# Designs tried in a protein design chat: VH-VL binders against NAD kinase (nadK). Part 23

Target 1, 268 residues: NAD kinase (nadK), of Syntrophomonas wolfei subsp. wolfei (q0aze0)
Amino acid sequence: MKIILVNNRFKENTEKKAQEIAGQLSALNVEVIIDNGLDEPYAGTVDFIMVLGGDGTMLRAARRYGQRAIPVLGVNMGTVGFLSNIEINELAEYLPLILREEYSLEARMMLEVAVFQQQSLLTRVFCLNELLLRSNSPRMLSFALEISGQKLEPYRGDGLIVSTTTGSTAYSLSAGGPIADPQLDAFIVTPVASHIINKRPLVVSPEREISLHLLEEREAIIGIDGQIKMDFGAENRVLIKRAPHPLLMVNLKAKPFFTSIDRSLQRQ

## First folded at step 1 (VH-VL)

Design o52 (framework fv_oberotatug)
Fold by ESMFold2-Fast, scan of step 1:
Structure o52 (fold): chain C 268 residues (1-268), chain A 126 residues (1-126), chain B 107 residues (1-107)
Amino acid sequence: as target 1 above (268 residues)
Amino acid sequence: EVQLVESGGGLVKPGGSLRLSCAASGFTFSKAWMSWVRQAPGKGLEWVGRIRSKTYGGTTDYAAPVQGRFTISRDDSKNTLYLQMNSLKTEDTAVYYCTRVDYYESSGYPTHFDYWGQGTLVTVSS
Amino acid sequence: DVQMTQSPSSLSASVGDRVTITCRASQSISTYLSWYQQRPGKAPNLLIYAASSLQSGVPSRFSGSGSGTDFTLTISTLQPEDFATYYCQQSYSTPYTFGQGTKVEIK
């Protein structure tokens, strides 16, 4: 068996734990690859991906490995998160189940984001939560949104979020989007501080293609999962569609989504 | 790894001048908006000013207490941010932090201060 | 200028406590609000931006909410490393302005 351990490069305690776990797995004849985020993603085949850290580390792992249809387990390192399934102090208890493949998988849709300059593809990235289009100056944006060939009236405001259902509790929520059951597949399209009355969040089929481009020369950015930034200007177009493969999340322990989000919101 | 390292702080007399430098590494400095934030001993954070990237004209904005006395500049060839402080007052005594204004993990406009240097102390007294 | 007022100026808490800090803007700033943590003797670090977006690498026990003029930072289960001073900051317009800070102290 070959496992990738993904950890947070900026947390020394997480790096130490990754090395300890790698040693334990090696003693069980498991080959371990450590991904601390500094190198290119491991290019070889693997059987399992273990993410040591919080939701941010899981988002990075999903972008790097989510399209490979490999089981991904989130292991929390002392903080409660939405994308982790077990705690680090529970790992020893669950390790035999992991090695025997005695777990269930939950499929989470991902976005495929393709950025073009005129007719040329500049980049193609995947993400678990969302794409954010926003201004990088005090000037508001004027931009066009097209959904599967249907051209909407122009948007004027600070930007737009295109989110998965998993991302419904991230930036989309703070911009006024709905909370969505992550078992559903859908795009949530949420405007950011729109100056146009009646620009409401939209919930659309994951089979639709969404495109965005600027109607005026502005310096803007495309943000991916709050972790990647790309410059976006009037020469650019972004195309968003459902990624070819969902992220396969490992369930070893029941974690009720709705009670978790309800408690989080009641504390605010 | 993103790093911001301030230097040039020290003791200066009222009415004097001092220049702070901030050496940046680990990101494309020329595309970043940069800012200075200060903190007087035992007090809170106070924004000093910002400088835009050259794509946005390299223009500067300042807080009222320093307008006309302080100048922010940048040297993209050296990945260095500067704060020229003139006509210094005792009220300018503070730790000065170099910060990056980054749209990388922001929602909306403008953004937040995502990376900070360790700070450099400026003491204005005779 | 947009004035930012934090409440309380200080609070005492124990490990495991839920802590809430509020921030009020003198005018509507939409969601252009960030929260920073400053540990004693250290530079500030970003926790939350756009009122409710968690900075990558920041523990999920931190959360932000609000829009317009009223904002809150919540620490759901206080840890020893969370004893620090917290600042809100608006980025809606220049000059950028910070709240006066909230010091979270050991009870």
Scores: ipSAE 0.000, ipTM 0.368, lowest interface PAE 17.8, mean pLDDT 85

Design o53 (framework fv_oberotatug)
Fold by ESMFold2-Fast, scan of step 1:
Structure o53 (fold): chain C 268 residues (1-268), chain A 126 residues (1-126), chain B 107 residues (1-107)
Amino acid sequence: as target 1 above (268 residues)
Amino acid sequence: EVQLVESGGGLVKPGGSLRLSCAASGFTFSKAWMSWVRQAPGKGLEWVGRIRSKTYGGTTDYAAPVQGRFTISRDDSKNTLYLQMNSLKTEDTAVYYCTTDYEVTYSGDSTYFDYWGQGTLVTVSS
Amino acid sequence: DVQMTQSPSSLSASVGDRVTITCRASQSISTYLSWYQQRPGKAPNLLIYAASSLQSGVPSRFSGSGSGTDFTLTISTLQPEDFATYYCQQSYSTPYTFGQGTKVEIK
């Protein structure tokens, strides 16, 4: 068995903890690859991915490995989040089930984001939560949104979020988007500070293709999962569609989504 | 437009204290990781320290020369970053810059200084 | 600490020239490298992040490349406003460290 351990290089003691866990797994005849984000993703075949950290570390793991159809387990290292399934102090209890492949998998859709300059593809990335189009200055944007070839009336405001249902509790939520069941496959399109009174969040089929481009010369960026930033100008177009493969999240312990989000929102 | 305005610099004797402020506008300050970077007269840039957003626990990190003497804090309700400087040395004489990181940071995977203030001069006299 | 070394420390160039500045890290930093420009008497501004990503609003004549320990900033066609000091900076680990700077002077 070969396992990738993904950790956050900036967290105190996470490198030591990753090495401790790697040693424990090696003692059980498991080959371990440590990915702390510094190198290119491991290119070889692996059987399982264990993410040691919070939601941000899981988002990085999803971008790097999510399209490979490999089970991914989130192990919480002290930061409460939505994407972890077990706590670090529970790992020893669940490790025999992991090694025997005695767990269920929850499929979470991902976005495929393709950025073009004219007709030329500049880059293609995958993400678990969302794409954000926003102004990189205090000036509002004017931009066009097209859904499966249907051109909507122009948007004017600070930007737009195109989110998965997993991302519904991330940036889309703070922008006024709905909370969505992560088991449902859908795009959530949430305006950011729209100046047009009737622009509401849209929930659309994940089979739709969404395109965005600027209608005026402005300083704008495309943000991916809050971790990647790309320049976006009037010469650029972005195309968003369902990624070919969902992220396969390991479920070892019942973690009811609705009671978890309800508890988090009541604390505010 | 994104603006960072530093204040509080001036002359101070060795062993003295000084507090710098950085007033931020034009972006969502509460989501930004913030750093202080200094530049001694005629020299290069030197990172002083940083403070993370509340989403990442609001934790701080410092360069070795200032560890234990300087403290970084933030007041998100006032969009203001602070640098409390104690036990100042002549080697601390520099222009101090307030700088931001990407405003929507979930993982800490990308850290770079995308906006800078104009700086405030701190002179520690001998 | 990760040490950053730039070369050259200074260079003289003319408008229209192709300018190349290099930066070496004392250990592998993957692509956690940024480039900054500082004009005389002004604050620094970000040009490139993640080794090769152009910051919004920065002219396309600026480009970055490299990974691991060796990095390059290129200005394809030098303009009058590009006479400045350029710094590389690693964000691989704290403390974050800058190169000593490369001054691009008018010939």
Scores: ipSAE 0.005, ipTM 0.425, lowest interface PAE 10.9, mean pLDDT 85

Design o54 (framework fv_oberotatug)
Fold by ESMFold2-Fast, scan of step 1:
Structure o54 (fold): chain C 268 residues (1-268), chain A 125 residues (1-125), chain B 107 residues (1-107)
Amino acid sequence: as target 1 above (268 residues)
Amino acid sequence: EVQLVESGGGLVKPGGSLRLSCAASGFTFSKAWMSWVRQAPGKGLEWVGRIRSKTYGGTTDYAAPVQGRFTISRDDSKNTLYLQMNSLKTEDTAVYYCTRDQYLEYSSDHAFDIWGQGTLVTVSS
Amino acid sequence: DVQMTQSPSSLSASVGDRVTITCRASQSISTYLSWYQQRPGKAPNLLIYAASSLQSGVPSRFSGSGSGTDFTLTISTLQPEDFATYYCQQSYSTPYTFGQGTKVEIK
């Protein structure tokens, strides 16, 4: 068995723990590849991906490996979050179940984001939470939204979020979007500070294609999972659709989504 | 009565083949993980390999000394476990035990809770 | 592979004695450890699972303890039927591995 161990190079406690776990796995005849985010993703075949860290590390792992249809386990390293399943101090107890493949899988939809310049594809990325279109200056944007070829009335405001259901509790929530059951597949389209009173969040089929472009020259950016930023101008167009494969998240123990989010909202 | 009964052991020359059978009764065989464990004369116990139930994919795992030479299979319609042994070596001489590899849900552990009487395999020239 | 080492390899005892057998794993196996008894000429039988849980039908004079790398099987008051060889076994990872055995023989 071959396992990718994803960690954050710049957190010294996490790197030390990753080395310790790699040693333990190696002693059990498991081949370990460590991915600290600095190099290109490992190109070879692997059986399992173990993510050591918080939600940010899981988002990075999902972008790098989520389309390979390989089980991904989130192991929390002390940061409160929604994407981990077990705590680091529980890993030794659950490791036998991992090696015996005694776990269930939860499929989480991902976005495929393609950015074009005229008719030329500039880049293609995948993400677990959301794409954000926003102004890169105090000036508001004017932009066009198409959903499966249907042209909506122009948007005017600070931007727009296109989110997965997993991303419903991230930036979309902050912008006024609904909380969605992550077991559902849907796009959530949430306006950011719209100047048009009746622009509401939309919940649409994951089979739809969403297209965005600017209606006038403005400085804007496309943000991916809050971690990647790309310049976006009037010559650019972005196409968003469901990614070919969901992220396969490992469930070793029940993690009750609704009570977790309810408790989180009470503290806000 | 819960019972495992092995058969098929005997004398075979190095390089030969043997097929062992294990007949299960008194429990729902199709839901059980099953293992083979061997014991060389006067020596300790050595795990040979296992086969999972259909719920867990029906996949097999083997100890390094037998990997590529031995094959574990099951026939749930006949409540029977098999061990096909090829390219036999003198160091494969042992009593072979059929065992139920019981998943202990509350402890998330496995234990060999039922054992057959064993069948002797002797590999010599 | 996880290596299991038992101590002692053999011991001599009398009926009524308290007997202690130890088992050490080459790496942490949490509580994924079982103990088996094998009487001469017989198949092994399960005594203890999950390091400390007594198998149904096994006399209460048998007990297990330990976690991580160090484990102990105790027989509080040795009976004539307890003269046998005892094996520890880890179920933490495949290949499953047994200790070399501890023979409990009469003094």
Scores: ipSAE 0.000, ipTM 0.393, lowest interface PAE 20.7, mean pLDDT 86

Design o6 (from o1 with heavy chain L102H G103P Y105S D106S S108W G109Y Y110E E112F; framework fv_oberotatug)
Fold by ESMFold2-Fast, scan of step 1:
Structure o6 (fold): chain C 268 residues (1-268), chain A 125 residues (1-125), chain B 107 residues (1-107)
Amino acid sequence: as target 1 above (268 residues)
Amino acid sequence: EVQLVESGGGLVKPGGSLRLSCAASGFTFSNAWMSWVRQAPGKGLEWVGRIKSKTDGGTTDYAAPVQGRFTISRDDSKNTLYLQMNSLKTEDTAVYYCTTDHPYSSSWYEYFDYWGQGTLVTVSS
Amino acid sequence: DVQMTQSPSSLSASVGDRVTITCRASQSISSYLSWYQQRPGKAPNLLIYAASSLQSGVPSRFSGSGSGTDFTLTISTLQPEDFATYYCQQSYSTPLTFGQGTKVEIK
């Protein structure tokens, strides 16, 4: 068995904890690869991915490894988030179940984002939460949205979010989007501070293709999962579709999504 | 180990019908785009058509010579790709190859990275 | 449709030779170009994708270059197993189209 341990080396003690866990796994004849985010993703085959950290570390792991159809377990270190399943102090209890493959998997859709300049592909990235198009200056954007070849009336405002259902509780929520059951597959298209009255969030089939481009030269960026930023100009086009593979999240312990989000919404 | 095995080829008369199958193994078939490519005896390669994964809409595209006569379909539960060939013409005589078209985590390019051995279709006279 | 024209249609070469095959598209296809090798009696094999990216497992003597309308496949030091027919293929627009092939035969 081979396991990747993904951690955030900039958090105090996470590197030492990752080494400690790697030692425990090696003693059980498990090959361990540590990914602290600084180097290229591990290119070899692995059986399991263990993410040590919070939601941000899980988003990074999903971008790096989510398309390989490998089980991914979120192990929280400190603050409980939406994407972790167990706490670090529970890992010893659950480790035998992990090694015996005694767990269920929950599939979470991902986005495939392709950025073009003219007809040339500049980059292709995957993400778990969302793509954000936003102005990088005080000037609002004028941009075109196409859904499966259907051209909508131009948008005017600060930007647009194209989100997965997992991302419905991230930036899309802050911009007025709906809370979606993460068991559903759908795109959520949420305007950011639209100057056009009655632009509503849209919930569309995950089989649709979404295309965005600027109608006027503006300073804009596209953001991926709040972690990657790319310049976006009038010569660029972005194409968004459902990624070929969902992220396979390991479920060792039931987590009540709706009660968790309900409590979060009642607090600041 | 990726394997594609075509079957269903044979001799058929003009105007007849034939269904080709391609059994896939060694990869997650349901997430792959699949194409059929043919080669007439002593001639070059000709793309017949493709079918996208269900995740990408499951839509099909065809080359003009076969549009309206051929239908590509897939059964993800059986890891099998099909080519239904109707109103066959002598010009359809060729070895038919099953290919993977949009492999797993490759870039946005379409290319055929795995090929079957091919199955011969002969449309007589 | 995008028409792909290869040159030459055939060539004669000896083991150790440098071989170049060209492919021209009827319109710009950016870098959406692949090269395939077909040995006699065998299915085609992918050599190069995205105009210049070497497929894993393919010997480094094969290389691709070009963009837009003009593309080249180079075999730096021809080996006995390289006597085959080579095809370029565009994936810029549907229908996907192949060149007519270049047969590399022993001199």
Scores: ipSAE 0.000, ipTM 0.384, lowest interface PAE 16.9, mean pLDDT 85

Design o8 (from o1 with heavy chain G103T D106Y S107D G109S Y110G Y111H E112F; framework fv_oberotatug)
Fold by ESMFold2-Fast, scan of step 1:
Structure o8 (fold): chain C 268 residues (1-268), chain A 125 residues (1-125), chain B 107 residues (1-107)
Amino acid sequence: as target 1 above (268 residues)
Amino acid sequence: EVQLVESGGGLVKPGGSLRLSCAASGFTFSNAWMSWVRQAPGKGLEWVGRIKSKTDGGTTDYAAPVQGRFTISRDDSKNTLYLQMNSLKTEDTAVYYCTTDLTYYYDSSGHFDYWGQGTLVTVSS
Amino acid sequence: DVQMTQSPSSLSASVGDRVTITCRASQSISSYLSWYQQRPGKAPNLLIYAASSLQSGVPSRFSGSGSGTDFTLTISTLQPEDFATYYCQQSYSTPLTFGQGTKVEIK
């Protein structure tokens, strides 16, 4: 069995913990590859991915490995979030179930984001939460949104979010989007501070293609899962569609999504 | 436009206290890791400490010279970062910069992509 | 603590020159290194992060390379606005530490 341990060096003592866990797994004849995020993703065959950290580390793991159809387990190391399933101090208890493959999998849709300069592809990335188009200056944007060939009336404002249902509790929520059951597959399209009255959030089929481009030269950025930033100008276009494979998240114990989000909103 | 504006600097005697503020705008402050970096006159940059976002645990880290004397805090409702400086020494004389990490959201890399103009603290008798 | 040492401490150059500044860490820091520019009387600004990634809005004449303990910042064709002090900084472990700075002066 070969396991990738994904950690974040900027979280408290996660690299030391990753080494300890790798030693424990090696003693059980498990091959371990440690991915701290700086090098290219491991290219070999892998049976399981264990993410040590919070939601941010899970988002990075999803971008790097989410399209491989490999089980991914989030192990929380102190940062409260929605994407981990067990705590680090519970790992020893659940390890036998992991090794026997005695767990359920939850499929979470991902976005495929393609950025073009005119007609040339500049980059293609995958993400679990959202793409954000936003102004990078005090000036508002004027931009076009097209959904499966249907051209909507121009948008004016600070930007737009195209989110998965998993991302509904991330930046889309802060911008006024709905809370969505992560078991549903849908795009949530949420305007950011729209200047035009009656621009509403949209919930659309995950089979649709969404495209965005600026109507005026402005300083703008494309943000991916809050971690990747790219300059976006009038010569650029972005195309968003459902990724070919969902992220396969491991469930070792029940996580009460609705009570967790309800409690979080009461505390905020 | 991202802006960080420091205030509260001034002249203080050794053993005294001073509180610095940093007013942030143009980004989602509540998701950002914030740091203080200082620079003594004619000298290089020295990291003072940082505070993580609430989502990342809200914890603080300090450089050894200020540990136990300085406290970093934040008020997300006001988009403001604070540095409480106690038991000030002449060696604390510096321009103090408010700065934010490259990542406003998650998985902070420990880099400083925006800086304020700085506020001068002079500790002298 | 990880100590960062820059070389040289100062250099003199002319507009159009290729300038190279080096930074050495006292232990391996992988690629957790950033470069900053500070013009006289101004706050620092980020040029390079993760050893080789160019910050948005920074001119392409700036580039970074290296990993482990040895790092380099290169300015391929020096411009008048590039006369400044440059700092490297590690983010591998706390406390975060800066190099002592390299002053690029007009020849």
Scores: ipSAE 0.000, ipTM 0.444, lowest interface PAE 11.4, mean pLDDT 85

Design p1 (framework fv_patritumab)
Fold by ESMFold2-Fast, scan of step 1:
Structure p1 (fold): chain C 268 residues (1-268), chain A 122 residues (1-122), chain B 113 residues (1-113)
Amino acid sequence: as target 1 above (268 residues)
Amino acid sequence: QVQLQQWGAGLLKPSETLSLTCAVYGGSFSGYYWSWIRQPPGKGLEWIGEIYHSGSTNYNPSLKSRVTISVETSKNQFSLKLSSVTAADTAVYYCARDLYYDSSGYDAFDIWGRGTLVTVSS
Amino acid sequence: DIEMTQSPDSLAVSLGERATINCRSSQSVLYSSNNKNYLAWYQQNPGQPPKLLIYWASTRESGVPDRFSGSGSGTDFTLTISSLQAEDVAVYYCQQYYSTPRTFGQGTKVEIK
């Protein structure tokens, strides 16, 4: 059995803990590959991915490995999170179940984001939560949104979010988007500080293609899961589709989504 | 475009708990880490800690035993509590947004609040 | 912790002349695999919060005038203002984000003289 252990080297506690866990897994005849975020993703085949850290580390793991259809387990290091399933102090209890493959999987849709300059593909990335289009200056954006060939009236404002249902509780929620059951597959399209009255969040089929481009010369950024920043100008176009494979999230422990989000929203 | 507004008690006595809140306007709260940074009068900058909308935190080890950062996602707010304050905690406290470029997990700060002067005296 | 040291502590430069500020880290902030330096520069005007000028050692933040440039690699970094203007009178700070805790230099005060 071969496991990728994903952590963040810039978080001192997670690196030391990753080494300890790697030792425990090696003692159980498991080959461990450590991914601390600074190297290229491991290119070989693996059986399981264990993510040590918070939601940010899970988002990175999903971008790097989510398209491989390999089980991914989020292990929280003692901080609150929505994407982890168990706590680090519970790992020893659950290791036998992991090694015997005694767990269920929950499929979470991902986005495929392709950025073009005119007709040339510049980059292709995947993400678990959302794509954000936002201004990189104090000036609002004017941009065009097209959904499966249907051109909407122009948008004016600070930007737009195209989110998965998993991302419904992330950036989209703060911008006024709905809370979505993560078991549903859908795009949630949420405007950011729109100056156009009645621009509402849209919930659309995951089979649709979403296209965005600027209508004015502005400095804008495309943000991916809050972690990747890409410049976006009037010469650029972005195409957003459902990714070919969902992220396969491991369930070892009951995770009550609705009660968790309810508590989070009422926290004082 | 994105603005950070901060508030809290500016005058404290030694041993009290400092409490400051930062609210995000004109942009989305989720998808970013949000930090607290302080600057004693006439001195340099010291990073205190950061929080993600999920509640995940990272703290400066020198302050970890006294610092708690919390988030209220429904209001686009995050708050700093620093316990057992002394005169050495007198500083201007800034909230700021972490600017993420890739998967490193740490970054520079691109948007800053105006600062709140906290004075600790008897 | 990575210690950041700036030089000089203060610098007086005539309007229109070049200002140069140096920053040294106690260990390398260059990650060889991605060839990026985890270093930023900030400008702080009196009574105002710091403003991000440069990140990745040499990438200028949006809206920052092109007279500001960053250079250097590893442990030695430089912020250059090619033609000092009155509005550039400020304290400048370097910051590493290679490791936690993130740390800042002590600051360099730039004045007109």
Scores: ipSAE 0.000, ipTM 0.428, lowest interface PAE 12.0, mean pLDDT 85

Design p10 (framework fv_patritumab)
Fold by ESMFold2-Fast, scan of step 1:
Structure p10 (fold): chain C 268 residues (1-268), chain A 121 residues (1-121), chain B 113 residues (1-113)
Amino acid sequence: as target 1 above (268 residues)
Amino acid sequence: QVQLQQWGAGLLKPSETLSLTCAVYGGSFSGYYWSWIRQPPGKGLEWIGEIYHSGSTNYNPSLKSRVTISVETSKNQFSLKLSSVTAADTAVYYCARGQDYGDYEHAFDIWGRGTLVTVSS
Amino acid sequence: DIEMTQSPDSLAVSLGERATINCRSSQSVLYSSNNKNYLAWYQQNPGQPPKLLIYWASTRESGVPDRFSGSGSGTDFTLTISSLQAEDVAVYYCQQYYSTPRTFGQGTKVEIK
């Protein structure tokens, strides 16, 4: 068995913990590859991906490995979040089930984001939560949104979020988007501080193509899962589609989505 | 460990073009913004611009008409060209990486050693 | 552009004494969506490139001694060295990474009395 351990080198205790867990797994005849974010993603075949950290580390793992159809387990290391399944102090209890492949998988849709300059593809990335278009200055943006070739009336405001259902509890929630059942596949399109009162969040089929471009020269950025930032100007266009493969998330214990989100909102 | 190695011409005459290259070793080139930052002798730090591996750039408006940053993704390199140099462009030039740690914006966690560029006639 | 202003320009502190450096941004660097301040602090020793000390205004970079701490929110930020050591003689810079162009303070030189 070959496992990738994904950690965040820049969080103080996660690198040390990754080394400890790698030693424990090696003692059980598991080959371990450590991905701390500094090297290129491991190109070889692996059986399982274990993510040590919070939601941010899981988002990076999804970007790097989510399209490979490999089981991915989130192991929480202190931060409260929606993408981890077990706590670090529970790992020893669940490790035998992992090694025997005694777990269920939940498929979570991902976004494919393609950024163009005129007709030339600049970059293509995948993400689990959302794409954010936002102003990088105090000035509001004017931009065009197309859904499967249908041109909507122009948007004016600070930006727009195109989210998966998994991302419904991330930045989309903060911008006034709906909480979505993560078992559903859909895009959630949430305006950020729109100056047009009638602009509401949209829930659209995951088979749709969404495109965005600026109508005026402005300083703007595209943000991906809060981890990748790209400049976005009037010469640019972004195309968003459902990614070819979902992220396969490991369930070792029940994590009740609705009671978890309800409790989180009551504590705020 | 990720290392940045930089090189280029150290002595220029006014009106010439500055050309510097930075190579990334021991880590991922993709997924980061790569920046150039300069420091005139005895003065503070001035950000010149940044580039993503896709070629997307941001430039300091004060330098935008003279600066070009480009990538050679196959070689894990990025380069700075600054045209029409004057004595005011005399500085140590650094390349640097933004940190990947779960947010849109990044501080500079890894720096090259610096290249002293002197512009004199 | 977001302008960064540090105070004081220079500071002389005895060994073991507390050093405090202030940084003010011309506009808020607090991002409401994630409640993070996009502010970093760097240490630069003579002849060396800057070294990252603090990011998100208060998070210490791995390997940075506990005597360094950052605080503040919005437009007003502080770097504190709780007990100055000889190796802390350096120039310190604050930097915003909220927007481009990325901007630095003018620097604060810390010296031993």
Scores: ipSAE 0.000, ipTM 0.433, lowest interface PAE 12.4, mean pLDDT 85

